# VH-VL binders against Jerky protein homolog-like (JRKL), part 3

Target 1, 218 residues: Jerky protein homolog-like (JRKL), of Homo sapiens (Human) (q9y4a0r168to385)
Amino acid sequence: LQPEQIYNADETGLFWKCLPSRISVIKGKCTVPGHKSIEERVTIMCCANATGLHKLKLCVVGKAKKPRSFKSTDTLNLPVSYFSQKGAWMDLSIFRQWFDKIFVPQVREYLRSKGLQEKAVLLLDNSPTHPNENVLRSDDGQIFAKYLPPNVASLIQPSDQGVIATMKRNYRAGLLQNNLEEGNDLKSFWKKLTLLDALYEIAMAWNLVKPVTISRAW
Below, E stands for the ipSAE of ESMFold2; O stands for the ipSAE of OpenDDE; V2 stands for 0.75 times the mean of E and O plus 0.25 times the DockQ between their complexes.

## First folded at step 1 (VH-VL)

Design b12 (framework fv_bebtelovimab)
Fold by ESMFold2-Fast, scan of step 1:
Structure b12 (fold): chain C 218 residues (1-218), chain A 121 residues (1-121), chain B 109 residues (1-109)
Amino acid sequence: as target 1 above (218 residues)
Amino acid sequence: QITLKESGPTLVKPTQTLTLTCTFSGFSLSTYGVGVGWLRQPPGKALEWLALIYWNDDKRYSPSLKSRLTISKDTSKNQVVLKMTNIDPVDTATYYCAHRFYDSEYAFDIWGQGTLVTVSS
Amino acid sequence: QSALTQPASVSGSPGQSITISCTATSSDIGAYNYVSWYQQHPGKAPKLMIFEVSKRPSGISNRFSGSKSGNTASLTISGLQAEDEADYYCSSYDSSLYVFGGGTKLTVL
């Protein structure tokens, strides 16, 4: 397989309404200046090929099926692939839906656009949110997931931490820039920030991750 | 405030099954990203990881001990249970349960006080 | 076998700095992305001092710092104090396995 046909996906939690304090996040709390603690989080998943030239839309799992900040048609027009789960965590059903409905069709379209065989592998770690590899396969068997063996994982597993850290840094920088441009104080900005605002900012943060950052992680 | 406490027999005979219970407070094992692990330390020796259970009931085991270990949880009782079969004198150790860091997934941030288990006839 | 090697002991005087190394048998630098350090006083449970190579939990003094270079992760303790005398363990997560180093006894002279 060519590098364009080799993909990796990684997930992380994001407290989208937190001040930039990792310790607050680790303790499962978010604090807004002058307000009580707010624990608002989503799960995000990044997926890209080994060249970094094909980055899939971020997968985001939130609590509400239709958050109040969304319009009734916004789910179809969001800058991310949005799913809902009561705890806002990835689960086996959502991962399989993402694989079948998003990953396989988008990878197929990308490879076709590049004149490559519509064959690809999704390399996964041993995560509780990932289904058995036998069920993560396209109907024609050409696009499939594979777990890295223990003796190979340390040699070829991409650095997910570096890519995710870069994206989170971009997210925080974008939020700060928006606050400065609006002329709002930090308290007013954080209080008024909606999930929809966060989804656009996260999508922009992901788009700003350079292909070379992703390819060097392989 | 997060606290964990280990309980179980202090003396066990070779070939028996050791059952240890970790009772915790200050967090829920239904919270995304949370896990509870079991570790042990023989007297005067290094720490060894045994098993980990996640919020979604997914389980990980030390490869060398996997055939002897079972980890389970009862979220409503705030308990995690470890069972180790065919116990041997070399299993004499202080056994710890520990909470893992939310969002980092790999560090154990809060530990129980430990319980010493001696294996002898 | 342990995949992580630490020196058996290290010593320093109050106010000095010391460094404890933790070296993987594998040369793959990726193995060090999930490095943690634990402090253990006699008769007590381990306490997390550093996680993800260089990050500190709340309440941990900035005298404790972590880094990695080549095949080695390091814990540096600056401004040594008598209370720092303890055993220190490094740990990594690789694939589905937690591995601990053999431990280093720090003596504050």
Scores: ipSAE 0.005, ipTM 0.458, lowest interface PAE 14.5, mean pLDDT 79

Design b13 (framework fv_bebtelovimab; at its last look DockQ between E and O 0.28; V2 from the best seeds 0.00; counts 0 for: pae E 14.8 > 2)
Fold by ESMFold2-Fast, scan of step 1:
Structure b13 (fold): chain C 218 residues (1-218), chain A 120 residues (1-120), chain B 109 residues (1-109)
Amino acid sequence: as target 1 above (218 residues)
Amino acid sequence: QITLKESGPTLVKPTQTLTLTCTFSGFSLSTYGVGVGWLRQPPGKALEWLALIYWNDDKRYSPSLKSRLTISKDTSKNQVVLKMTNIDPVDTATYYCAHYGDWLYYMDVWGQGTLVTVSS
Amino acid sequence: QSALTQPASVSGSPGQSITISCTATSSDIGAYNYVSWYQQHPGKAPKLMIFEVSKRPSGISNRFSGSKSGNTASLTISGLQAEDEADYYCSSYDSSLYVFGGGTKLTVL
């Protein structure tokens, strides 16, 4: 397999109303002035190939099937692949749906666009949210997942941790920039920030991660 | 075809440093997902994993031997070198190098092995 | 505690089937396809017989098959032949390490 045919995916939690603790109004539990502690969490999953040139649309797991902030926005028009789960955690069913409905089709399209064989491997760590290796395979067997043992998975973890950290840093910076540009105080900003706003911001943060940052993992 | 061959001294004195070289052909240790590992087998005993070096120069060592082991590579010479310090008679064993490729977590091709005897 | 356990020896007659077990204290064997099996004849390097629990490399007889149930992997050899007499080692990951079982000596009677 060429580097374009080798993919890795990592999951992380995002408290989308939490900013770094140096912002005095936000400390620990995402407490804002005049309000009780607010915890709004989603799970995000980043997936890219070894070159870093193909970044898949972010997978996001939230609690509600149709959050109020989505209003008339069709979930198909979101900047992310959105799934819902009562705890906003990745689970075996959502991972398999993402693999079958998002990963396999998008990888095929990318490889076809590059004139490469539609064959790929998705390298995964041994997370409890990942289905048994045997069920993560396309109908023709050409696109499949392979679980890396912990000592092998750790070879790509420093760069993958760096990718996630960079994306979260980009997300927080983007939120601060938008708040500054709108001239709102922090209390008003947090009161008005919606999940839809966060989804656009995290999608932009993912897009800002450079291919070289991703390719270092390989 | 992938081939690997171990070389080094066949007789070493206690307290010395053992240096073993694995020379390979048929693959590049710059290829994504490729690694070369070292294992040993004392006469009549089980196989024991020692160390592994990957294409990106990342290294893994057996915890019980980590303080004594150093693995390095020279991709231009197609060689991987294992050094073991403060050698002891219990280190008498046949030493093998082996290929890990395409994110394999098993050894698909092994060298023939080299017997190292630690004796005064 | 995380070591792979194999029986020290197993024996069978030509044409018989035998099974060699490999048991881990870790849940990794049950959860993932990490298990490989190696055959070693006296004075020779180990040879990969089975990888990813049940897959055979090119050139390996279909008389050799692998499986798993819970945290126990098994190597089954059908139609035993004299040339199958060898030591067999299982390997897997345990505690983020490459580990080997103690080996099983197969005697063909």
Scores: ipSAE 0.133, ipTM 0.670, lowest interface PAE 5.6, mean pLDDT 82
Fold by OpenDDE, look of step 2:
Structure b13 (fold): chain C 218 residues (1-218), chain A 120 residues (1-120), chain B 109 residues (1-109)
Amino acid sequence: as target 1 above (218 residues)
Amino acid sequence: QITLKESGPTLVKPTQTLTLTCTFSGFSLSTYGVGVGWLRQPPGKALEWLALIYWNDDKRYSPSLKSRLTISKDTSKNQVVLKMTNIDPVDTATYYCAHYGDWLYYMDVWGQGTLVTVSS
Amino acid sequence: QSALTQPASVSGSPGQSITISCTATSSDIGAYNYVSWYQQHPGKAPKLMIFEVSKRPSGISNRFSGSKSGNTASLTISGLQAEDEADYYCSSYDSSLYVFGGGTKLTVL
């Protein structure tokens, strides 16, 4: 298989109304009176091929099936693939759906566009949210998932964290930039920030991750 | 560098209230995503999670001990306090406070622990 | 409350690889999405070795690795060394609560 045909996916949690603590931020308390607790969390799954040139739309799992902020927006038109789960966690069902309905078709399209065989492997670490390897296979059997052995998975994890860290930094930077542009105080900005807003920002953050950042993670 | 240190009485009588203080440095409990948790470990026994307090004053307790536990914070002093009522000899343990934060779902840095003995 | 089950003890010779299992009592794997492993030497505080099933903190030897299959998480220590002799605890985060396994005593022969 060519690097274009090798994919990896990794998951991370995001409190989308808050900024990462390790990044220098504009002085401001994230604690806003009336701020809903840690429930404002989503799970994000990043997926890209070994070249970094093909980044799939982020998979985002939120708590609400139909968030208020989505009232005028079709979920199909979101810059991310949105799923819902009671705990806003990735689960087996969501992953399988993502694999079958999003990963396989998008990968096929990409490979086709590159003139490559529509064969690919999704390398995954062992996670409780990942279905059995045998069920993660396209109908033609050409696109499938493979779990990495623990020793190999451990080696690639730091790289994955680098990618995710970069994305989160971008997300934070983007939010701050938006706040500056709006001219509102930070508290007001966060109060007004909706899940939809966050999803767009997260998508942008992901788009800003350079291919070299991804490729070096391999 | 993140550091945490537990302080409080090392000897408590049954039925009394145990008050432990965690003093930390290297981070602020005003920072988004940050939390401080308490755990304990009876001699020769397993670790047990007790409570967690977040930057936004949100609190979590062990379900089995919730009725006896109160966790609070003083951000200005970089301190977290745990109170446990109706202490019993079974509560004899090394008590730890630990750092939770930066999108962590685990305790990455721990205090050295303080042994609390409950005896008449 | 859900519990995590670990073997009471495991042993290995220097240079060998050993694996410690951590099994959730619940068949609902979604309840244990974030598994971490801690190493504890006698009289010392626990040290984080693995988080989120398989991720290794900075400064932790690559001899330590984590995996999960179904409701069982595993810590693997390769190239076993004398210093690895310690108690190992698995933990899981669920709904803002933490649970710990009963611990495993690792003896290096």
Scores: ipSAE 0.010, ipTM 0.531, lowest interface PAE 9.9, mean pLDDT 86
Fold by ESMFold2, look of step 2:
Structure b13 (fold): chain C 218 residues (1-218), chain A 120 residues (1-120), chain B 109 residues (1-109)
Amino acid sequence: as target 1 above (218 residues)
Amino acid sequence: QITLKESGPTLVKPTQTLTLTCTFSGFSLSTYGVGVGWLRQPPGKALEWLALIYWNDDKRYSPSLKSRLTISKDTSKNQVVLKMTNIDPVDTATYYCAHYGDWLYYMDVWGQGTLVTVSS
Amino acid sequence: QSALTQPASVSGSPGQSITISCTATSSDIGAYNYVSWYQQHPGKAPKLMIFEVSKRPSGISNRFSGSKSGNTASLTISGLQAEDEADYYCSSYDSSLYVFGGGTKLTVL
């Protein structure tokens, strides 16, 4: 397998409604988060190949099954793959759905577009929230997951070496930039920030992670 | 390197208010996603979570103790303060403060702890 | 809401593998989505060994591994050594609630 056929995924939590710590460069102070409820935190999962040239659409797990901000939006038009779970955590069912319905098809399309064999491996840490690797295979067996042994996983975690941190930094910077451009009622802006707004911002933040940042992490 | 240190009285009389201060270094409570929490451990017993404060002043309290607890922070002094009212002998324990890292949902660095004894 | 149940004690001989369980008392799926494990030697503060179910902090031996099945999380210690003798606590985060198990005393024979 070539580096373009080797993928890794990892996940992190995001308090999407809270402002970055560097708010002192703008007029207003950090606004207290509105509600400690079903929309306070989401889980995001990043997935990319070793070259960083293929970044999959983010997977986001939130608490709300039908967030109010989505009511006028076709869910197929979202910039991320959204799932719901009681605690906004990744679980076995969501991971398997993502693998079968999102990862495999997007990887096939990418490899086909590059004229490569539709054969790939998803390298994962040995997490109990990930399904048994026997069930993480495409129908033809050519796209599959493999868990890294604990002694290898600690050395090969590209997301832990800066990719997630870079994405979160981009998200915070984007929120700050939007706030500066609007300039006026900072408290009202942050109170009115919706989950949908956050999904667009985190998707942009992921898009801004450069391929070299990803490949260097390997 | 992240360090935390608990300070406060080692002996408290029943009905008094216990005030504990966590003084930390190596991080700032202005950092997005960061929090500081308090836990306790009675002698020979299990750990018990008490309270948590986030960088944005969002607060969490143990439901069974919420009416007795107040957590606050002073970001410029790198301090978090826990107050517990109406102390009684069952509150005798080692009290720990702990760091919650950016985007983390667990306590990655702990203070050494301070023993608080409640007299009869 | 849920409580976490751990065995009171576990023992093993040097070089062996042992497993410590941590079970939610409710059957609520997802109660253990973000599980961590802490090691505590006598007179010391707890030390984070495993976070997010199976991840290790830098400097933690790969002899420590974590897993989860249903509402039960497990800490496995392979190649057991004398210094592994300590109390071990699981904890979980669910809906802004932090809970700890009752602890397990590991004895190395």
Scores: ipSAE 0.000, ipTM 0.444, lowest interface PAE 14.8, mean pLDDT 77
ESMFold2 (binder alone), look of step 2: mean pLDDT 89; pTM 0.915

Design b14 (framework fv_bebtelovimab)
Fold by ESMFold2-Fast, scan of step 1:
Structure b14 (fold): chain C 218 residues (1-218), chain A 120 residues (1-120), chain B 109 residues (1-109)
Amino acid sequence: as target 1 above (218 residues)
Amino acid sequence: QITLKESGPTLVKPTQTLTLTCTFSGFSLSTYGVGVGWLRQPPGKALEWLALIYWNDDKRYSPSLKSRLTISKDTSKNQVVLKMTNIDPVDTATYYCAHQYRLGSYFDYWGQGTLVTVSS
Amino acid sequence: QSALTQPASVSGSPGQSITISCTATSSDIGAYNYVSWYQQHPGKAPKLMIFEVSKRPSGISNRFSGSKSGNTASLTISGLQAEDEADYYCSSYDSSLYVFGGGTKLTVL
C-alpha cells in the first residue's frame, strides 16, 4: 500500500468552553469567572493518511441530536461530521456509521483523484469504542480497519505524537483571537459562545494542522 | 477599517517577471490566524486564486502555478508581495489582494484590483 | 480546472425571489466543507455576501441567504432589487485549495 492508502484515526475529549489558563476543570466540568460549573464536552475524532495530505472532515459527537444553536441547520451544512450520543462519547454504532458513511466514501474519492487503487487500511488502537474489525470493511473488502497491538500503537500512532495537542492549541488560540477581534470581554464571550461557534473553531483548528506535522509523526 | 491596495506595473512584456505589492491597513500580519491572498480575474472570466501567506510565514500556492509564484511579506511595512515569473499574454488579468482570518474559506475584504496587461 | 459549476445566467423581476446553484462536479475535489458567495458589480472588486454556507457578514441584507444540500450549495435572493444585478461567484475551500465557480450573471428585468 502507498502512504496515501494508510490512514490513522484517534479520539479525544474537548471541553469547548475551557481555556487552559483561565478556567479550572473539576470532575469533567469547567469553572469560569461568573459561573459555578459547566458541562460542555464533545468527542472529536481526527483521521488522516500517512502523507498528511488527506485530512478527513472532523467527526464530532455531542449530546443533543439537534442543538438549539443549529437553528434547523442541515447537518450537511456543518463543518464537521456530527453525531449525537447521551454522554457525548464515541460508541460502537457511531464509529461504524462514521466508517461506512464518511470514511469509506471519502477515501475512495481521494484515491480515485490520485489515480491509485481504491484500497486502504485504517490503523486503530484497541479502544472499547471501536467495533469488531470484521464489520469495519467495505462491501468489496478493499477498504478495511486493522487493530494495532497496544505496544505498537503507542510507538506509531500519529495522533499520540502531538497532532491532537497541536489541534487543541490551535482551537484555544483561535477562541482567544476571536474574542479580541469582536471587542468582547472574556465573560461576555464565554456566555455567548455556542456549540455551533465551537464546531467552526475546531474545524479551523484542524485545517491549520500542517501535512508535515502529520507525516512527521509516522 | 481593513483596507488593501494593489500596486505594480500595468503593462509587462512576455517572459518578464511580474511583481505586485499589496499595501494594507487596519490589521497586522503578525496576528494569529491572519492571512493575505492574491487572486486574479481575466477580462470577462471567472476569479482564480493564486497564493496565500499567513502570519507565521506559511505559504500556499495554486498547484498549476506554483512553479511560477513567490509570495512574501514585510510585516513592518504592512506589505505582501507576489512575484510571477515567465509572464505570458494569458496572464492578462485584474489582480486582487484580499484579507482572510484563521484559514477561513472566504476573503472578507478586497483591494480595488489592478489591471495588468501582458503584450509585446 | 473549476470543480464548481454555476448556471451562466439567471433573471428575475423586482420583488421576485431567485436561486443560484453551485455544484461540485469533480471527483478529484471530494466533499467541500466550506462555501462562500461573492457579488461583483461591473468594474468593481468582489464583495463577500455569504460565508460558511449560510452566514452573513455585518451589513449584508437578510434578503440574501445561503444553504447547502449534498454537494450543491445555493444562494437565494428574495425581494429582488435593481441593485442586485451583478455577477455572483461561489467559492469553496478544500485541503488548502480555494476554488471558484464560473460565475452567474443575474439580470433584474
Scores: ipSAE 0.000, ipTM 0.488, lowest interface PAE 13.4, mean pLDDT 80

Design b15 (framework fv_bebtelovimab)
Fold by ESMFold2-Fast, scan of step 1:
Formats: sequence, C-alpha cells, structure tokens
Structure b15 (fold): chain C 218 residues (1-218), chain A 122 residues (1-122), chain B 109 residues (1-109)
Amino acid sequence: as target 1 above (218 residues)
Amino acid sequence: QITLKESGPTLVKPTQTLTLTCTFSGFSLSTYGVGVGWLRQPPGKALEWLALIYWNDDKRYSPSLKSRLTISKDTSKNQVVLKMTNIDPVDTATYYCAHVDYSWEDYYFDYWGQGTLVTVSS
Amino acid sequence: QSALTQPASVSGSPGQSITISCTATSSDIGAYNYVSWYQQHPGKAPKLMIFEVSKRPSGISNRFSGSKSGNTASLTISGLQAEDEADYYCSSYDSSLYVFGGGTKLTVL
C-alpha cells in the first residue's frame, strides 16, 4: 500500500470550556475564573492518511442528541461528524458507525479522486472502545482496520501525541483570539461560549494542522 | 477518597491456584475509561505488571503470564479478582491492585492498595 | 532484565540535587509521553511522583521534576531531604503493556 492508503485514527477528550494546560482542571471537571466546576466534555477523534494530505472531518461525541446551541442548525452543516452518547464517550457502536458511514465512504472518494485503488488500511491502537478488527471491514474487504502490536507500535509512531497536542494548542489559541476580538473579559467569554462555538473552533484547529506535522509522525 | 485493598491467602503450595481479591471504594468500575490492574513485586526485586480489566470488561494480560492468569470483576460488589494457576516458588511476591483512568489517556497507576504478601512454599 | 534500564543506586547530600536516568532499548521513551515515576519507601506501596514525563500529581513537591531526551527519561530531585531516601521506579506504557525499570536506590548521605 502507498502512503495515501494508510490511515491512523486517535481519540482524545476535551473539556471545551477549559484550556488544556489549565492547572484548575480536575478529572471529570474543570474550573474557569469566576465560575465553579463545569463538566462540559466531549470525545474527539482525529483521522488522517500517512501523507497528511487527507484529513477526515473530526468525529465528536457529545452528551446530548440535539444540544440547545444547535437549535435550527442543520446537523449536516456542522463542521464535525457529531454523535451522542449519554456519557460523551466513544463506544463500540459509535466507532463502528463512524467506520462504516464516514471513514469507508470518504476514503473511497479520496482514493478515487487520486486515481488510486480503493484499498486502504486503518491502523489503530488496542483501545477498549475499538471493535474487533474482523468487523471493521468494508463489504468488498478492501478497506479494513488492523491493530498495531506493542513491539511494532514502539517502532512505528503515527504521532498522535504531536498531532493531537498541536490541534489542542490551535484550539486554545483560537479561543483566546476570539475573546480578544470580541472585547470580552474572560468571565464574559466563558459564560457566552456554547458547544456549537467550540465545535467550530476545534474544526478550525484540526484544519490548521499541517500535512508535514502528520507525515513526520510516520 | 479512592481506596483499594488486596485480600487472599498469605501461604500457598506449589501447583495450586492463587486467588486474590481487590476491594475498592471511591469510584465505580462502570465509569467509562476506568480500570483496575494487578502488579507484583518479589522481595528485593522490581515491579511487574500482571493484568488489567476495564469498565467494559475488556481484559489485558502480561504476555509471559497470560496462560496462567484470569482477571474478572463484580461491579456490584466493587471487586476485581485475579486467579493465577500452577503457582511456583518464583511467584512469591507482594501483590498490588491499582486504579487507572484511560478516559484521560492516563497510562499510569495513580492509587494503589497496600499490597498483600503471598509466599509459595511446601 | 527490563526494557527500561536504571542505575542500581545513586547518592547525594542534603540540599544537593541528584538525577536518576531511565533508558529504553527502543524508541518508546523518545516517541511517547507515557513515562511515569514512582517512589517506594521500605514496606510501603509505590507512590506516583511524576506522570507524562514531567507532570506532578497534586501534593507532590516541586523539588521533583521529570524530563526526557531521546530514549532517556530523567527524574531530578533538588534540595535533597532525608525523607527522599527510597527506591525510585520508572515506567512506560506501550499500547497494551506496562513496563517498569529495575529500580534505583537513593541514599541521602
């Protein structure tokens, strides 16, 4: 397989009202100046090919099926692929739905657009939220997942640490810039911040991750 | 707030099966990302990881010991049980259970039980 | 033998600084930020001192700091105190496995 046909996906949690490096963040909670504890958390999954030239739309798992901030917004017009789970965690069903409905179709379209065979592998870690690899396979068997064994993982490093860290830094910077441009103090900004606002910011943060940042990870 | 405590026999004979129970409080093993692991330390030697069980009943084992180990949980009792078959004198060690929270990508053990010494002799 | 190598012992005088190394035979430490350090006093359970290479749990003194360079992670203890005398273990996580170093006995002279 060519580098365009090799993908990696990775998950991370985000407390979208807290800065990632904030000392006041406690597991399962976060604190913002002027507020008490705020438990606003989503799960984000990033997926890209080895060249870094194909980044899939972010997958986000939130708590509510239709958050109030979405209101009249068509879910098809969201900057992310949104799923809901009562704890806002990835689960086996959501991962499989994402694989079948998002990953496989988008990878086929990309490879077709490049004149490449519609064959690809999705390299995954052994996370408990990832289904058995035997069920993560397209109907024709050409697009499939494979789990990295521990000894190979130590040698092959799709740099989830570097890529995710870069995305979170971009998210933090975007939130700070938005606050400055609106002329708000930090308290006012955090009180007004909605989940929809956060989804736009994280989608922009992902889009700003350069292909070379992703490809250097391989 | 999070506490764990190991219990089981302090003396076992070679070839027997060792059963150890970890009883915990301050968290639920039904919470996403939460797991409980077992580790051991022979007298005067290094720590060795044995097994881990997650909230969704997914299980991970040390490859060198996998054929001898079984880990299980009873979420309603706040207990995790480790069984090790065909016990040998080299298995003499202090056994620990410990908490992990994968939801933060925490690949470290933040809270530990006090440990229970198991001596294997005949 | 462990995949993570630590010196068997280190020593220092009160008020001084010491560093304990932890070296991987592969690129695990260089690639992943999943390095932890544990302190163990005789007869006691291990206590988490450092996680993700350089982060401290709440309640851990800022005299303890962690870093890494290439395949080697380091634990540095500044302003040595008598109560720092203990065994120190490094640990790394690789997808499905936890690996521990052989341990380093710190003696405060």
Scores: ipSAE 0.005, ipTM 0.480, lowest interface PAE 13.8, mean pLDDT 80

Design b16 (framework fv_bebtelovimab)
Fold by ESMFold2-Fast, scan of step 1:
Structure b16 (fold): chain C 218 residues (1-218), chain A 120 residues (1-120), chain B 109 residues (1-109)
Amino acid sequence: as target 1 above (218 residues)
Amino acid sequence: QITLKESGPTLVKPTQTLTLTCTFSGFSLSTYGVGVGWLRQPPGKALEWLALIYWNDDKRYSPSLKSRLTISKDTSKNQVVLKMTNIDPVDTATYYCAHRTLYSYGFDYWGQGTLVTVSS
Amino acid sequence: QSALTQPASVSGSPGQSITISCTATSSDIGAYNYVSWYQQHPGKAPKLMIFEVSKRPSGISNRFSGSKSGNTASLTISGLQAEDEADYYCSSYDSSLYVFGGGTKLTVL
C-alpha cells in the first residue's frame, strides 16, 4: 500500500464553549467571565491519509437530532458530517454509518483521482465504540479497517503526535480572535455562540491543519 | 432581501488612487461568518477576485495585487471601501462587490457593477 | 496563469445535456470541497448556480448539477434551454483565497 492508501481516524471530545486554556478552564469545563460555568460537549472525529493531503470532512456527534441553531439548515449543507447520540459520543451504529457512507466513497474518489488502486486500510484504536473489523469492509473487500493494539496505537495515532492538539489550538484561537474583534465582552460573545457557529469554526480549524503536520505524525 | 451597490468615479487617470464604495442592505457585516468581496471583469475578459473583508475585520487580498489594494469596512454605515493605488489602463474593468457567508463560501448576492475606465 | 482551466466554449442543442469541466493545475487545490459555479448573461452581474461542489442555492433549477472527481470539478446542465446560453465560471475557495477559471461560453444551437 502507498501512503495515500493508509488512513487513520481519531476521536476527541470538544467543549465548544471554551475560554483560552490560561483562563480558568477546569478539567475541560468552559468558564465565562462574570457568569457561571458552562459545559457544552460534542465528539469530533478527524480522519486523514498518511501524506496529509487527503483530510476527510470532520465527523461530529452532538446530543440533539436537530439543534435549535440549525433551524432550516439542511444537514447536508453543514461543514461537517453531523450525527446525533443521547450522550454526544460515538457508538457502533454511527461509526459503521460513517465508514460505509462517508469514508469508503470519499477514499475511493480520492484514490481514483490519483490513479491508484481503490484499496485502502483505516487504522483504528480498539475502542468499545468501534465495530468489529469484519463489519468495517467495503463490498469488494478492498477498503477495510484494522485495529491496533493499545500500546502500538499510541505511537502512530495523530492525537498522540499533536494533530488533534493543533486542531483544538486553531479552534480556540479562532474563537478568541472572533470575540476580541466583535468589541463585545466575553460574556456577551459566549451567550451568542451557537453549536452551528462552533461547527463552522472547528471545520475551519481542521482545514488549517497543514498536510506536513499530519504526515509528520506518522 | 440582500442588496449591494457599487459607487465611485467612472473615469480615473493613470497613477491615481481608485476608491470604490459598496453600500449594502439586508444584512450586517457584524454577523458571524459574513464577508464582502470585491471582484472585477475587464471588457470581454474573465472574472478576477480582488479582496475580501470578514465580519471580524480580517482581510484577504489577491496575491498579485496585494501591494496595491486596501479594503476596509464601516459597519455603522453598511459600507465596504476598496482602494487601489497606481491605477493603470489595464485596470479598466467593471468592478463588483458581493456578499458571502460560511454557509455558501460562494458569492450569493452581487451588486450591479460599476464600469471604471482608466484614461490614457 | 489561471490555477483553474475551463474550455473556452461548449455547445449543445435544446433538450440535450452538456458538461463544463474545471481542472486545477495543482492537485492540492483539487483536494478542497469549496467549488462554486456562476452563470453570467451579457451585461449582467454573475449569478451563483452551484456552491460547495454540488449544492444549489434556493431557486436554482435542478437541471444544473455539480460534481468533482480528483482535481476536476464539473457543471452539468440537463434539458438545455435557450436561456441557458451564457458564460459560466468556476471558482475555488481555499485558505481564504478565491481563484476563478477563465470562463466557458455556452452556445445553445
Scores: ipSAE 0.000, ipTM 0.424, lowest interface PAE 17.5, mean pLDDT 80

Design m01 (framework fv_remtolumab_arm2)
Fold by ESMFold2-Fast, scan of step 1:
Order: structure tokens, then sequence, then C-alpha cells
Structure m01 (fold): chain C 218 residues (1-218), chain A 120 residues (1-120), chain B 107 residues (1-107)
């Protein structure tokens, strides 16, 4: 398999309504005036090939099936592949739906556009959120997932200092820059920030991650 | 125009405390953090801590934990750095500086500095 | 804490010469490194942010490069007004730390 046919996916949580704050040693916490802790979160999954030249549309898992902020927005036109789950965590059903409905079709289209065989492997860790690898296979068997042992996965998967960290930094910088450009104070911006706004910002943050950052994470 | 204007020089006795003020332009307080950096005579720069005024969140360098308190008053757009238990080692020029966006950032504008001399 | 080391401690050069100052971090800090100039009895002034981005109003003779652990500030064609002490600063993690400084004098 060519590097363009080898993919990797990794998950992270995002507290999308956390105000920019100190670089905290307190995991999973954020502070806002009038609210000591804000817990609005989603799960984000980043997926790209080994060259970094094909970045899939972000997979985002939120709590609500159709959040209020989506209102009249067609969910097919979101800048991310959105799924809902009670706890906003990835689960077996959502992972399989993403694989079948998003990953396989997008990988086929990309490989076809490059004149490569429509054959690919998705390298995954052996996480409880990932279905058995026999289930993660296209109908023709050409696109499939393969699990890596924990000791090998830790060497190949993007580190917290790499792809995911870069994306999160881009997200926070984008939120702050947008607020400054609008001329609003930070409290007003925070109160107005919706999940839809956050989805556009995180999609932009993902798009800003350079291919070399992804390829060097392998 | 961005301005950070600090309070005047102070001479303090060992064991006392000092509170230095830093008045910032209104726009600074709405979108930026304020850091405090000191410099002993003939020495380099040492970060003490910082605060994001709108969030009220402060962080401190461990060397100063328990002795330093950084606060901000949004109504007067003034940040404060209070250092207690003063010794001769605390004789220095104390600067406030604007930290853009979030704490992972640079100091783009600096106050003029406040000289604090600790002598018996 | 992240320790920053600067080289050289002191440099005395003739006007129009090239000055190179190195800053090394004890661990990788990406591009979260910034350079300041301080003249006697004045506060520091920002020159370069995020390793290589010039701050507004800074003369083009000042440039920065590097990433990870090794960073360089270059003054290409030193002018008399450039005499001062130069500090690197990392904002990658708290506590923020500064290098010990490099003093540049004009002959």
Amino acid sequence: as target 1 above (218 residues)
Amino acid sequence: EVQLVQSGAEVKKPGSSVKVSCKASGGTFSSYAIGWVRQAPGQGLEWMGGIIPIFGTADYAQKFQGRVTITADESTTTAYMELSGLTSDDTAVYYCARDRYEYDSYFDYWGQGTTVTVSS
Amino acid sequence: EIVLTQSPDFQSVTPKEKVTITCRASQSIGSSLHWYQQKPDQPPKLLIKYASQSFSGVPSRFSGSGSGTDFTLTINGLEAEDAGTYYCHQSYSLPYTFGPGTKVDIK
C-alpha cells in the first residue's frame, strides 16, 4: 500500500464553550466569570492519510441530535460530520456509521482522484469505542480497519504535542481573533458562542493543520 | 494607543509588603492578560505571574507562591501585584506587561516599571 | 520549568556587522519563543514573536528563526541604536521563563 492508502484516526474531547484562560494544570476544567466550571463538550475525531494530504472532514459527537443553534441549517451542509450521543462520547454504533457512511466513501473518492487503487487500511488503537475489525470493512473488502497493539499504537498515533494539540491551539486562537475582529468584549462573545459557531471554528482549525505536521506524527 | 501606567517607586522595610498598580487602556482589559515580570539590578528578567482580568484567573511562578497575589479591577482597568514578606532579594524593578490573547503568548506592551527598594 | 540558555553572554561588534544570538530550550516548545530588546533604564521591547514573526515597527534588520529547542535572533547590519541586552522568552508552558540575556555593545 502507498502512504496515501494508509489512514489513522484519533479522538479527543473539546470543551468548545470554555473561555480562553490560563494554561491550566486542572484537567477538564475551565473558568468563566459568574460560572466556576463550564462543561459543554464534544468528542472530535481527526482522520488523515500518512502523507497528510488527505484530511477527512472532522467527526464530531455532541449531546443533542439537532442542537438549537442548528435551527434551519441542513445538517448535510455542516463543516463537520455530526453525530449525537447522550454523553457526547464516541461509541461503537457511531464509529461504525462514520466508517461506513463517511470514511469509506471519502477515501474512495480521494484515491480515485489520485489514480490509485481504491484500497486502504485504517490503523486504530484497540479502544473500547472501536468495533471489532471484522465489522469495519467495505462491501468489496478493499477498505478495512486494522488494530495495532497498545505498545505499537503509542509510537504511531499522533501525540498530544502534535496534530491534535495544533488543532486545539488553532481553535482557541481563532475564537479569540474572531472576537477581536467583531469589536465585542470577551464576555459578550462567550455568551453568544453557539455550538454551530464552534463547529465552524474547529473545522477551520483542522484545515489549518499542515500536511507536514500530520506526516511527521507517523 | 495602548498604555500601561504603573505606580511610583517605593522604599520598603524587610518583612513588609508592597502593592504595585498597573493602569491599562480599556481595550486591554477586555481581551488580554496582564503579566508581571521583575528585574533585580544588573540581572535578567523573571516572570512572577499573570492574570486575565475578564476571567479573574491568575497563575503564579512557584518561587513566589504564597507571597504574591495578582488581582484586577475591571471598573478602573487596573491590575495589581502585591508581594509580601519582603527581603533585600526583592529589590528590583517590577514591570507589568500585556499578554495577548491567552497565556501562550508574547508581551507586546510594557509598563514603565516600578522600582522597589527593600532596605533596613 | 523550561530552562532557556543564550549564547553568547556578551558580544562587541563593529557597526554594519551581522550579530547572531542563540537561544536553546531544555525541551521542545514548538514556535512559542519570543525575542525582546532592553536598553539601559528602559522596559523591554518586543522584537520577534513566535520564533520568526516581526512585531510592528521593528526594523527589517531583525529576524528570527528556529523551532523546537533551537532558536536564533539575527541582526543583519548592526546599527549604533541596537546596543542593548537581548532576551528570549518561552510561552509554551507556565511558568513563563526568560533566557539570561545577551549583551550587545558597539565598538
Scores: ipSAE 0.006, ipTM 0.488, lowest interface PAE 9.7, mean pLDDT 80

